VH-VL binders against Large ribosomal subunit protein uL1m (MRPL1). Designs and how they scored, part 7

Target 1, 266 residues: Large ribosomal subunit protein uL1m (MRPL1), of Saccharomyces cerevisiae (q04599)
Amino acid sequence: FFHTAKKLYADDYKPAAMSSNAPSLTKDQAKKRELKRLVQRKAEAKRPATASPLYMPVTKALRYLRAAEVGRPQSQQTINLTTLVVGERGTAPLSGSVTFPKPLRYIKIAAFTNDESKLEELREKYPNHLIGGADLVAKIKSGEISVDFDKAFATPDIVPALQSQVARILGPRGVLPSVKKGTVSDDISSLLQESLGSMPFRQRGNSISIGVGKCYFTDREILQNIISARAAFKTAVDNQKSKKPNILSKTTLSSTHGPGIVIDFA

## First folded at step 24 (VH-VL)

Design f1 (from g3 with light chain E30S)
Fold by ESMFold2, fold request of step 25:
Structure f1 (fold): chain C 266 residues (1-266), chain A 122 residues (1-122), chain B 107 residues (1-107)
Amino acid sequence: as target 1 above (266 residues)
Amino acid sequence: QVQLQESGPGLVKPSETLSLTCAVSGYSISTGYAWSWVRQPPGEGLEWIGFIYYSGSTNYNPSLQGRVTISRDNSKNTLYLQMNSLRAEDTAVYYCARDLWFGSRYYWFDYWGEGTLVTVSS
Amino acid sequence: DIQMTQSPSSLSASVGDSVTITCQASQDISNYLNWYQQKPGKAPELLIYWASNLETGVPSRFSGSGSGTDFTFTISSLEAEDAATYYCQQYDSLPYTFGQGTKVEIE
């Protein structure tokens, strides 16, 4: 049932290919057909998702996708999001990255800085990680906060405090920020983004596909990840700064072995 | 994490205009979700007032008869509620909430403010 | 507007009792129903969405069932911290509408 929507939106072009004597398309005829296909895809992009017979709300779609993966190891059951992209020929493919509220692969990090404006910036951007200054260093020294993070980063201004107060705790565990290891920088935002492994995406052909969760993720976690993907795709479109930018068209959710289900990505 | 905080006058007179502010931290109000106002008269149930979507589109409860306007300032990451022609019946705790609205479908409110009591009395 | 009618408006029960609250919609809302808990002086908190799905971190003693117009919320073994007012809320269509609430008190 869900595969029908993919066929309905695909260009149903059938070139003549019966024999060696069959007429071939002229250069002008091929250009006309390409333009017609583009117009059709633009029209498809404008249709509301709710008009599709394969549309369902995300929570309902997740029920079907999880059911299709029954009997497989849950850690290997990925839910994928695919958005069709419509663009003029020669338009650059969309690309970018997304940081999910619930990562498909989780690592925990700590970031240390004495800069109050940077603390506020980092806490807004990375609310799920340990972000702090001298107080955080003191809490780790006292044992109030357990050393359970996988990596730590610091600005240079707090390195002396780290070395004097917690080097004997963090050093043996291999998580002490140091210049030699490249975990000390004035721009720790870049280090955090690189370490968290922001999920990259790039348009392949006429679509962008990205994993947005595992079947064991909660509905809330998957919905929030989908919203983050939407924001990242929209940012990629905005960054084109073109009079005729790529258009985000129909979006589907799928699992490794489940069907593609149309969702409203607006 | 995401936090919402309402502020505004505690006491207003009938026929005046209510102006409430909701400061949002931990998420940009223009990036995603819808942002709702909900009220609760003392000792009574909840009433949805309306929302502003991340795109700027608004939707209001028809029961408020066009008396309300929801707006925002993206640079301050702040939501506003204005309600004119106040009546005693408008006495309520007013909440702002992040509305997990996605596409054409509502799901739930995932973050709420603390609420602010507004009393309308003559 | 879709009207939501909760029953009862209040109840008193002892710790360990099973408590049931019903919610009736004025028209078919499929499974688009949430249950919220509200403690005094606090904002409502989501317990159940999609009629029967338990939100993360919500104890398993809470459950919901039903579809269409008739919905049920159950606390299987009441605990002292469950004293609160409970609301159903439909989200099939705008405007969002809530039941009038059910106040649950511990005897």
Scores: ipSAE 0.485, ipTM 0.781, lowest interface PAE 2.5, mean pLDDT 85
Fold by OpenDDE, fold request of step 25:
Structure f1 (fold): chain C 266 residues (1-266), chain A 122 residues (1-122), chain B 107 residues (1-107)
Amino acid sequence: as target 1 above (266 residues)
Amino acid sequence: QVQLQESGPGLVKPSETLSLTCAVSGYSISTGYAWSWVRQPPGEGLEWIGFIYYSGSTNYNPSLQGRVTISRDNSKNTLYLQMNSLRAEDTAVYYCARDLWFGSRYYWFDYWGEGTLVTVSS
Amino acid sequence: DIQMTQSPSSLSASVGDSVTITCQASQDISNYLNWYQQKPGKAPELLIYWASNLETGVPSRFSGSGSGTDFTFTISSLEAEDAATYYCQQYDSLPYTFGQGTKVEIE
């Protein structure tokens, strides 16, 4: 029973393969059809989510999605948020980043600073990350500490030491902090906070899709992530320099093997 | 981490207006959630006063309606509570809290300030 | 307004005992009920949300059950640190309303 639900959502928006013999719509007819479709999509975007027969509150939706993932490996139990985007032709696709309170993936970060006060603060806040100053740089240089972090950040004061001592090690791996990459800041705490749990999103076609949790996450954690995603998407819309910005429309919550459930994303 | 910090006058005279502030750090009050004020008279239970939604819309407890105004300054990331015509019974610890809100559904308070005591006395 | 009636107002128990608190709503609130713990001089802390879900980091000795109008909060094995006042709170509709509280004292 569960296999058939995935196919219905994907197939309905496949433009019916116009049989080769359909008379080529005149350019005017095509424009009129496109306009009509746009109007319809805009109208649909204004409909409350609760009017959908597939609507459920997020809590209820999560219950069903978790049930659908029973027996599957935990690594394959991702909860995805998909939001339809309505826009005029030629409008730039929405893109941005969202920082989740509960990240889906653990990223190991290195933070470098000579400020002892900052080091202490960062170590307390981020105990599972590599945080250090000149000593850490020396250990990386000597090979005592392996470069097993995914990203690195630094305050300006330690950048010369990084450049002189470990640039040949960190550079080829693409993890050397630099001003150009935005990985160097006096406010390294904020930089780390923004980077940890940050996920990029990009509109593909007429939708944005992003993972918002794992099935083993708490409802709170998933809700917080959804809220963050909503905020980020709205910000992306607001930042559009278009006279006719994109409109966020129907939003669905799904799991890796679960159905799409309509949620209120307003 | 999200932090809330209440501040205000510890003492207010009867019939005067109470003004409280709640400084929020670690999260922008205009980004999401609802932001509530809750009070607790000494030795008594909790009373919800009202909230301001991240969009700026407000809801108030009907029991306090007409006397309470909740506002915000997004640039300062600060919440405000104003209460008029104070009485002795308005003596309480006043808390600001973040209310988990999504999809027209209310949820729980996930972060609280430490509270500020307000005594109404002549 | 939805009235929340909490019982008992206070109780005393020994370490290791099981403690039960009840909360009754004046109308059906489904499972939109939270339980908070408040220690003296501190803000309330969430323990249980949606009637039966344990908040992250909260010990498993705390539990909640119920739906509709009748709810129960349980501490399966009381610890000394559990001395506090406990509150139920409905969030089915505005205004939010709390129970009167239950003071738990350790003998």
Scores: ipSAE 0.647, ipTM 0.870, lowest interface PAE 1.1, mean pLDDT 91
Fold by ESMFold2, fold request of step 25:
Structure f1 (fold): chain C 266 residues (1-266), chain A 122 residues (1-122), chain B 107 residues (1-107)
Amino acid sequence: as target 1 above (266 residues)
Amino acid sequence: QVQLQESGPGLVKPSETLSLTCAVSGYSISTGYAWSWVRQPPGEGLEWIGFIYYSGSTNYNPSLQGRVTISRDNSKNTLYLQMNSLRAEDTAVYYCARDLWFGSRYYWFDYWGEGTLVTVSS
Amino acid sequence: DIQMTQSPSSLSASVGDSVTITCQASQDISNYLNWYQQKPGKAPELLIYWASNLETGVPSRFSGSGSGTDFTFTISSLEAEDAATYYCQQYDSLPYTFGQGTKVEIE
């Protein structure tokens, strides 16, 4: 009840059976306020999203968000997902990566390896990309295959051939695989997966925000990307090993110029 | 590529328990989506039986409540359907399907198995 | 449970004809309605979701309309490959319920 005086002498407020100094009472009161706020935020995180007046199913939300971006270039119309995070002081922020079924950036890649088993695996998994060994290097050198890829990766066993035969072609375009650039690895599959469609995320303050698509993505593509984001966020929580891990709270979808709309992320 | 394949007995006697298996490849059943069972009696329409959510939560058609159990084995990436007290009207093609269920709302089934016919007859 | 009533139960039409199937819900389901196509021996395939949105790869001769309780599915200029049974399905609430189906045959 003591609005101004409470601030001046709160350290004299003591529970029963007390004999502590004034600074100790102020510290105890601050701890109690922090705990009450944490309990409130945890309770908010447990409420169903459908109780929010701003809640919509995803496909309905997307209709409004797309309408809010009318008049903008289609390539600039992004859909963003933001999840609030509740954690105690000193809890590590959440981080990780998500691989989207529909990448926000489509790039064409080339992968070079002399390992025939990796060639077969990569060609099956990435049919729209250039996958090859020494014969592909020779075709690029001769000009039979044009350099139309945005990134290239290699296993170490083919790097000498790349540097000796096509460095003068790939180097000026910035797509020559090199150890220095981190585009050479024995595990080329991991490099391709990370480069194609992987989106890093890190908690900033009390939230995580990532783009999950463009307005021109289909409802299916955005829904599947959101499901992948949920899986990645839950994995990040599981990896925390702490007795006091962060917990995921309210999630919203938004567009660059549209409102935040609550969705059920559970 | 996500694929679903049902398997189980083609002929079962009345009062017995039906046990069906759905093998899933191309996606982990504990990572996302819901996983539904749907049946279709010969020459008739479709009936949703229930689902198991990626989290393990289940939901059943009230018309079949108490007779069915949906479960899974995440290590085998496999769904199971058990239906008790079979009757002739339980004769149907049984499908498993990936259910684009997100939060509190269904949207559609995006992948279906080929279906398996189960005939209940003595 | 929400009952879904389709009409007609079957129809026969010639290639090039326009055919229309209706679906009525026992209560207001807003736009939460899908249309599926099923060919003999195969599982259903989604054609239309949210009453009127065409699924990716579905020909433009298929269309849907309606809201609330009354919904319409139309095939403009019927083709031989469209011979199938068509189902409406509501997803406003569980349990999901389907119409009884409409069998479309080519004369």
Scores: ipSAE 0.509, ipTM 0.785, lowest interface PAE 2.3, mean pLDDT 85

Design f3 (from g3 with heavy chain Y106F)
Fold by ESMFold2, fold request of step 25:
Structure f3 (fold): chain C 266 residues (1-266), chain A 122 residues (1-122), chain B 107 residues (1-107)
Amino acid sequence: as target 1 above (266 residues)
Amino acid sequence: QVQLQESGPGLVKPSETLSLTCAVSGYSISTGYAWSWVRQPPGEGLEWIGFIYYSGSTNYNPSLQGRVTISRDNSKNTLYLQMNSLRAEDTAVYYCARDLWFGSRFYWFDYWGEGTLVTVSS
Amino acid sequence: DIQMTQSPSSLSASVGDSVTITCQASQDIENYLNWYQQKPGKAPELLIYWASNLETGVPSRFSGSGSGTDFTFTISSLEAEDAATYYCQQYDSLPYTFGQGTKVEIE
C-alpha cells in the first residue's frame, strides 16, 4: 500500500523547467510543446481527488502516516501538505502566510513594557514566554536571565531603557526591539499573536509545501490547520494580478519519511 | 473559542413559517467549514436538516427539501433557518452546529449551539 | 437514506460494569461512523469518530469497533457521569443519519 502511494506522489511532481534529451526544437515547436503540457496539467487539475487510487479521507491518511513514523523522535515527525500549482510561464509565484489554530513552531518570545495592565494581560495569555518591564531589563543586563529568546517586542515607553541598558547584549543577537524592524508597537499583543501563529509560504517550482502539524497533533488539530491552509492558498490565488491566475491542482499529505497520500483539498 | 447560539420564537402555529437565527462568535462563517441545522423532537432522535458551506452553497435533507431554506448574513456572522408549512411533528429542539467539513467529506460536528425549543401548536 | 438501528433502546447497569451498544447500518458505510453522548438538556458531544478513534479529552474507558454495517460501542468501566443517551451517526453519504439512541442509566 505505501509502495503504491510513494510511486504516485513521485510521478505527479514535475518541475516547470524540466529538461529532456529530445532533439533540438525550433522556437515554434518548443512553444507548441509548452502549450500542450499546460493544457494537460490543467486537465489533471480538474480531475477529482476521489478518483485517485491513493485518495483517502484525512483521518485515514493520518493513521497511515503516523504508522510510518513509529520509532522516530516526535519532534521530527512533521505532517506536510503539498499542493501542485498550474500556471503559465511568467505568472507570479503564489505566496502568503497562514495562521494555524495549532502552531507547529515553538518560538521563545520576550515582551517588554512599562505598562502594568499590559504586563498582566500578556502574562495571563502567554505564561511560557518572557514578559516584563524595567526589572526584566535589569535582569538581562546583569546576566541573571540568559538571552534564550528568538524574538522580542516592546512598547515605545520602554525602548529608551532597552537602548541604554541592553543594546550591547541584544543588538548583536538580532533581538533588540526597534521601530525600524517593526518590533515596537503600542499593540504588542498583535505582534506576539502574529509571530507565534503565522507561517509564511511561497510557491517553489510547481508546488506549495507547508507543514500542517506534527504526528502527535490530534486529528482535529491537523484538520483545522489544513482548513486554514486552504483559506490562505485561496487568498493567495485571489490576490493575483494576472489575467490567467494559477490553478491549484492535486494535493497530498505526507510525513517527513512517509509517502504522499492524496486528499481532497480543493 | 467558537460559540453558537440559537434564538427564535419558541411557539409557532401550524401552517406558518419558522424563522430561527444562530449567532456565531470566534470564527467567520464565510471563511471555512460548513454550518448545519439539526433538530431533535422531544424524546426522539436527531435529524439533520441541512447545511450552508462557507462559500454559500447549500444542501438539504431530501425529506425537508421544498420547506426549508438556510441562509446567512456574513456581516452579522449569523445563520438563518426558514421552515414553512409547519406541522405538529416539526416540534423539536433546533440546534445549529459547525461541520468539520473539508473537500467532499464531512468528519463530525465540532461545535454545537445549546439548542432552542420550538413548539408548533394552535 | 441510510438507516441506523441501535440496540438496546435502553439499559441499566452498575458503576464498574462493562456496557455494550450496537449499531447497524442498512448498507456498507465502511468506517464512516461517529458516536455521540447526549446528557439531558445538552447538545450531543462527539466521543468517537471513524468508528474507533477517540476524540480529544474522551476517557479511555470509551471505545468503538466494527466496520461495514455492524458497529459496537463499549464503556469498559461505567461511571456515574456516563448516564446519558448515546447515538451513532453515519457520514458515508447525505443525508447524515443517526441511530434512534440508547439510554444508559445507573442502577
Scores: ipSAE 0.505, ipTM 0.801, lowest interface PAE 2.5, mean pLDDT 85
Fold by ESMFold2, last read:
Structure f3 (fold): chain C 266 residues (1-266), chain A 122 residues (1-122), chain B 107 residues (1-107)
Amino acid sequence: as target 1 above (266 residues)
Amino acid sequence: QVQLQESGPGLVKPSETLSLTCAVSGYSISTGYAWSWVRQPPGEGLEWIGFIYYSGSTNYNPSLQGRVTISRDNSKNTLYLQMNSLRAEDTAVYYCARDLWFGSRFYWFDYWGEGTLVTVSS
Amino acid sequence: DIQMTQSPSSLSASVGDSVTITCQASQDIENYLNWYQQKPGKAPELLIYWASNLETGVPSRFSGSGSGTDFTFTISSLEAEDAATYYCQQYDSLPYTFGQGTKVEIE
């Protein structure tokens, strides 16, 4: 008979026996129990998600999660993805970042460069943001364009103009690009992508959790974000140089006030 | 934005081998999703040929298995279809498409190529 | 293979008419059913997924219903731009199969 905290209390069931009068195990007995639990978790990680009675396709899961959030403020309507992680003791926690096709948070960005080819690239890629060179700097200085952006980035070639013309406008608002803040780079496309779409994640305990959308996102947007999360988690596993890397186990979708629903993430 | 574009010969003879390519831009074919070939004979309905999953695993329509091969070149971000022993009934518009496929479950085809007509005639 | 039978094969209707297309699966496919619209010379375009869910940007005059083996697709008020061929597609199991199509013409 093997037990887990999730299903049924037995001799080693954690809440009662382990908390009140737990027996003192020898080092050999504790090691055997730890190994047995690891073997069980690895076996569970290999079972297909479709074998779970709580499994649903993502589109069905989203129907229930959205229903659970009806009447809640939009700020509380996040759809979260949680993946269990199984690893040998001593293996480093997984970490990385994911770039979502549909970001969970909208922020307004300003990007400054004198490089004409970069301007064309950035304007095509980011049509809803302020992209410009010396003309944009002048418009901000004159007040023609208001400072309504949350972050700003620049290539080094325009930083002198920013510092001389708009530092007293942008500086107090905390949005002046600077090398010290890491908002100046020859490759501002990478800075924009990282700021707008990238979301860091780190394993905490036995799991990774990340928001993958809001309830008002379409099914398509959430599915595409979930696929991006899987690619990022796989990259984090591949970046481990351990002989026995971590294993991604069961994955659930949940909402702030809704249930956890098993999906096939593997 | 994700774009798919088919190319290949427009006219081929019976018993020959069809070779089609699908150039993909805007997404890496080895990162996610599945990638299908679908055909449509003139004036008729659609037939799924098969897919290649982002991992490289393939699956084929049993009605065509044995004479089709789907492959890819990840460095060129390109999909390939090979179909042997062509017959007149293989005349069709051939599409490549991206399957919104996640885990063990298909959901829909979310991007399609423009299609390329292949005529099998002597 | 799961056979998908669509009815009718073609229809003609006037702008403003309500039209209904049916799709029958040879076995229970739950709700694993999509509807596509295909205009001449173009690839199919998803309208409805999971039997009844409207894809983003699809007008509300389109709807789908049904489960199991019997499914319906309805255009509640036909418009000139709806002239196209409509296909159901099952995705319960491989190979994914399509109905033979219903050509909708505007009179």
Scores: ipSAE 0.533, ipTM 0.814, lowest interface PAE 2.5, mean pLDDT 85
Fold by ESMFold2, last read:
Structure f3 (fold): chain C 266 residues (1-266), chain A 122 residues (1-122), chain B 107 residues (1-107)
Amino acid sequence: as target 1 above (266 residues)
Amino acid sequence: QVQLQESGPGLVKPSETLSLTCAVSGYSISTGYAWSWVRQPPGEGLEWIGFIYYSGSTNYNPSLQGRVTISRDNSKNTLYLQMNSLRAEDTAVYYCARDLWFGSRFYWFDYWGEGTLVTVSS
Amino acid sequence: DIQMTQSPSSLSASVGDSVTITCQASQDIENYLNWYQQKPGKAPELLIYWASNLETGVPSRFSGSGSGTDFTFTISSLEAEDAATYYCQQYDSLPYTFGQGTKVEIE
């Protein structure tokens, strides 16, 4: 990185680019400079991460990042992943979303359906959430099960029971499934996947940055989230369908107050 | 939840070729991780055979390099092991496993199959 | 490849005893060592990674220590369910290699 002039506060002379005495670049000279910069960035993207003096394996990196956050509020102890992106000017920025195995934000949901095969599927996939049919509706009505969920979804076949039995309980809390709100569907699995744990990302300048966990996540949880992030970034690159696609380059892990540590993302 | 299940012949003859299958559910084998075969002779220790990375790249234990091929069918989410020129010493329980492999670094095997016994005998 | 030598190859101990298993690498592997437990007829299960880190859900009576070439695995206050074979495994370089195993029996 040849952009260090901004860091010299005590003895910083103006960058040459703002000087009226500097000759203007022709269109050919500007294109040659841009091409040289692109070639240099592509070459840097091909260097193995292990060649960096800042490289370490993820489990070692997490030890240092967690140590750097000691004594700070846990809500501020986010582990962030930043990947540099190399591409030609005018190439669309990468964007997409990732669904993490361990979400950074936990919400509790309720899913209502009378379809027994859907109940079985949903209970296996979402064991930490309320999944049920008419029996669950009755338990909520009676007060046997408390309303402690943040969102609720339903298939159409149980909406009459919800409206007749628990609307006065769920409605004031804002968690009553409705067609108008899009929380009622025959394909309830898609609704749950879309609403749970998805984290959007968009390239900003020459990088993509996302949170991949909290310091209190286990090493396994953070590693699995990083693998999911890599899959999502590669899918975004593949979706470009370009003859000159963006290249994912150096990746770092960091924490709010810790250093950026190079990891091998490939 | 990720599950791996091996299948194949229980008995094979010397000099023949072993063909094993590992059915994977709960995760796409082309999306991430590495996918290993590991064997354990009865009453003995473990030997890593090789892996196929999610990208399709393979790596083999040098002691077995000329005899083994690991492949996959992404549409069936299935791994394969072929081992040529079988000998009695190849009698073992064969496991497939998911390597928590990220970048150039292995960390651990996080899921294992139940294993399948292969006996090499005349 | 890196040879891993475990000691002892087997041991017998009573419930409540402290048990120690050692693992020696043929070259410096820093902290790139895992410990696995294998019960008869089952696949190995990870107990400890990176020499000393306890896997989630593993009881605190299990511990590991060491770096470089000499590593130890300890079960404080042995329980009946700990009867199994234990393996160290290096991952500093390919091929992955395992120790020959240590069978722990309850007297």
Scores: ipSAE 0.572, ipTM 0.829, lowest interface PAE 2.1, mean pLDDT 85

